# Ledger of designs, part 1: miniprotein binders against q9m8t8

Scores and structures below are computed, not measured.

Target 1, 305 residues: q9m8t8
Amino acid sequence: REPPSQIPNGTLDLSLLWYGQFTPTQKERVHDFIESLNFDAKEGLDPKVSAWWKVVESYQERFEVKDIYRQKKSNRTVAPRIKVKVVRSYVDEKMKYGKELTMGNGEKLVETAIGNMSKVVPVVLLSAQVRAHGVGFCDGTCQHNALAKIKGQKEPRRYIMVSNPEVECPGECAWPFHTADKGPRGMTYQPASGEVGADALVIQLATGLADLATNPDLTKSLFKSETTPYNDDVKKNHESSSMYIVDPATKCTRVFGSGAFPGFTGRIRVDPITGGAFNSHGINHLKFLIPSIWDPKTKSCWTPM
Structure headers, positions and changes below count from the first letter of each chain, unless a header shows other numbers.
F, E and O stand for the ipSAE by ESMFold2-Fast, ESMFold2 and OpenDDE, each averaged over both directions (binder to target, target to binder). V2 = 0.75 x the mean of E and O + 0.25 x the DockQ between their complexes.
[cut] marks letters that were taken out.

## First folded at step 4 (miniprotein)

Design p6
Amino acid sequence: SPEELKEEIYFLEIMIKYLEELVRWAEELGDPELIKFAERALEMLEKLIKELEEALKKAGDPEKAKEKLEELKKRIEELRKKLEELKE
ESMFold2 (binder alone), alone request of step 4: mean pLDDT 83; pTM 0.789

Design s1
Amino acid sequence: SPEELKLELEELKEEIYFLEIMIKYLEELVRWAEELGDPELIKFAERALEMLEKLIKELEEALKKLEEALKKGDPEKAKEKLEELKEKLEELKKRIEELRKKLEELKE
ESMFold2 (binder alone), alone request of step 4: mean pLDDT 76; pTM 0.673

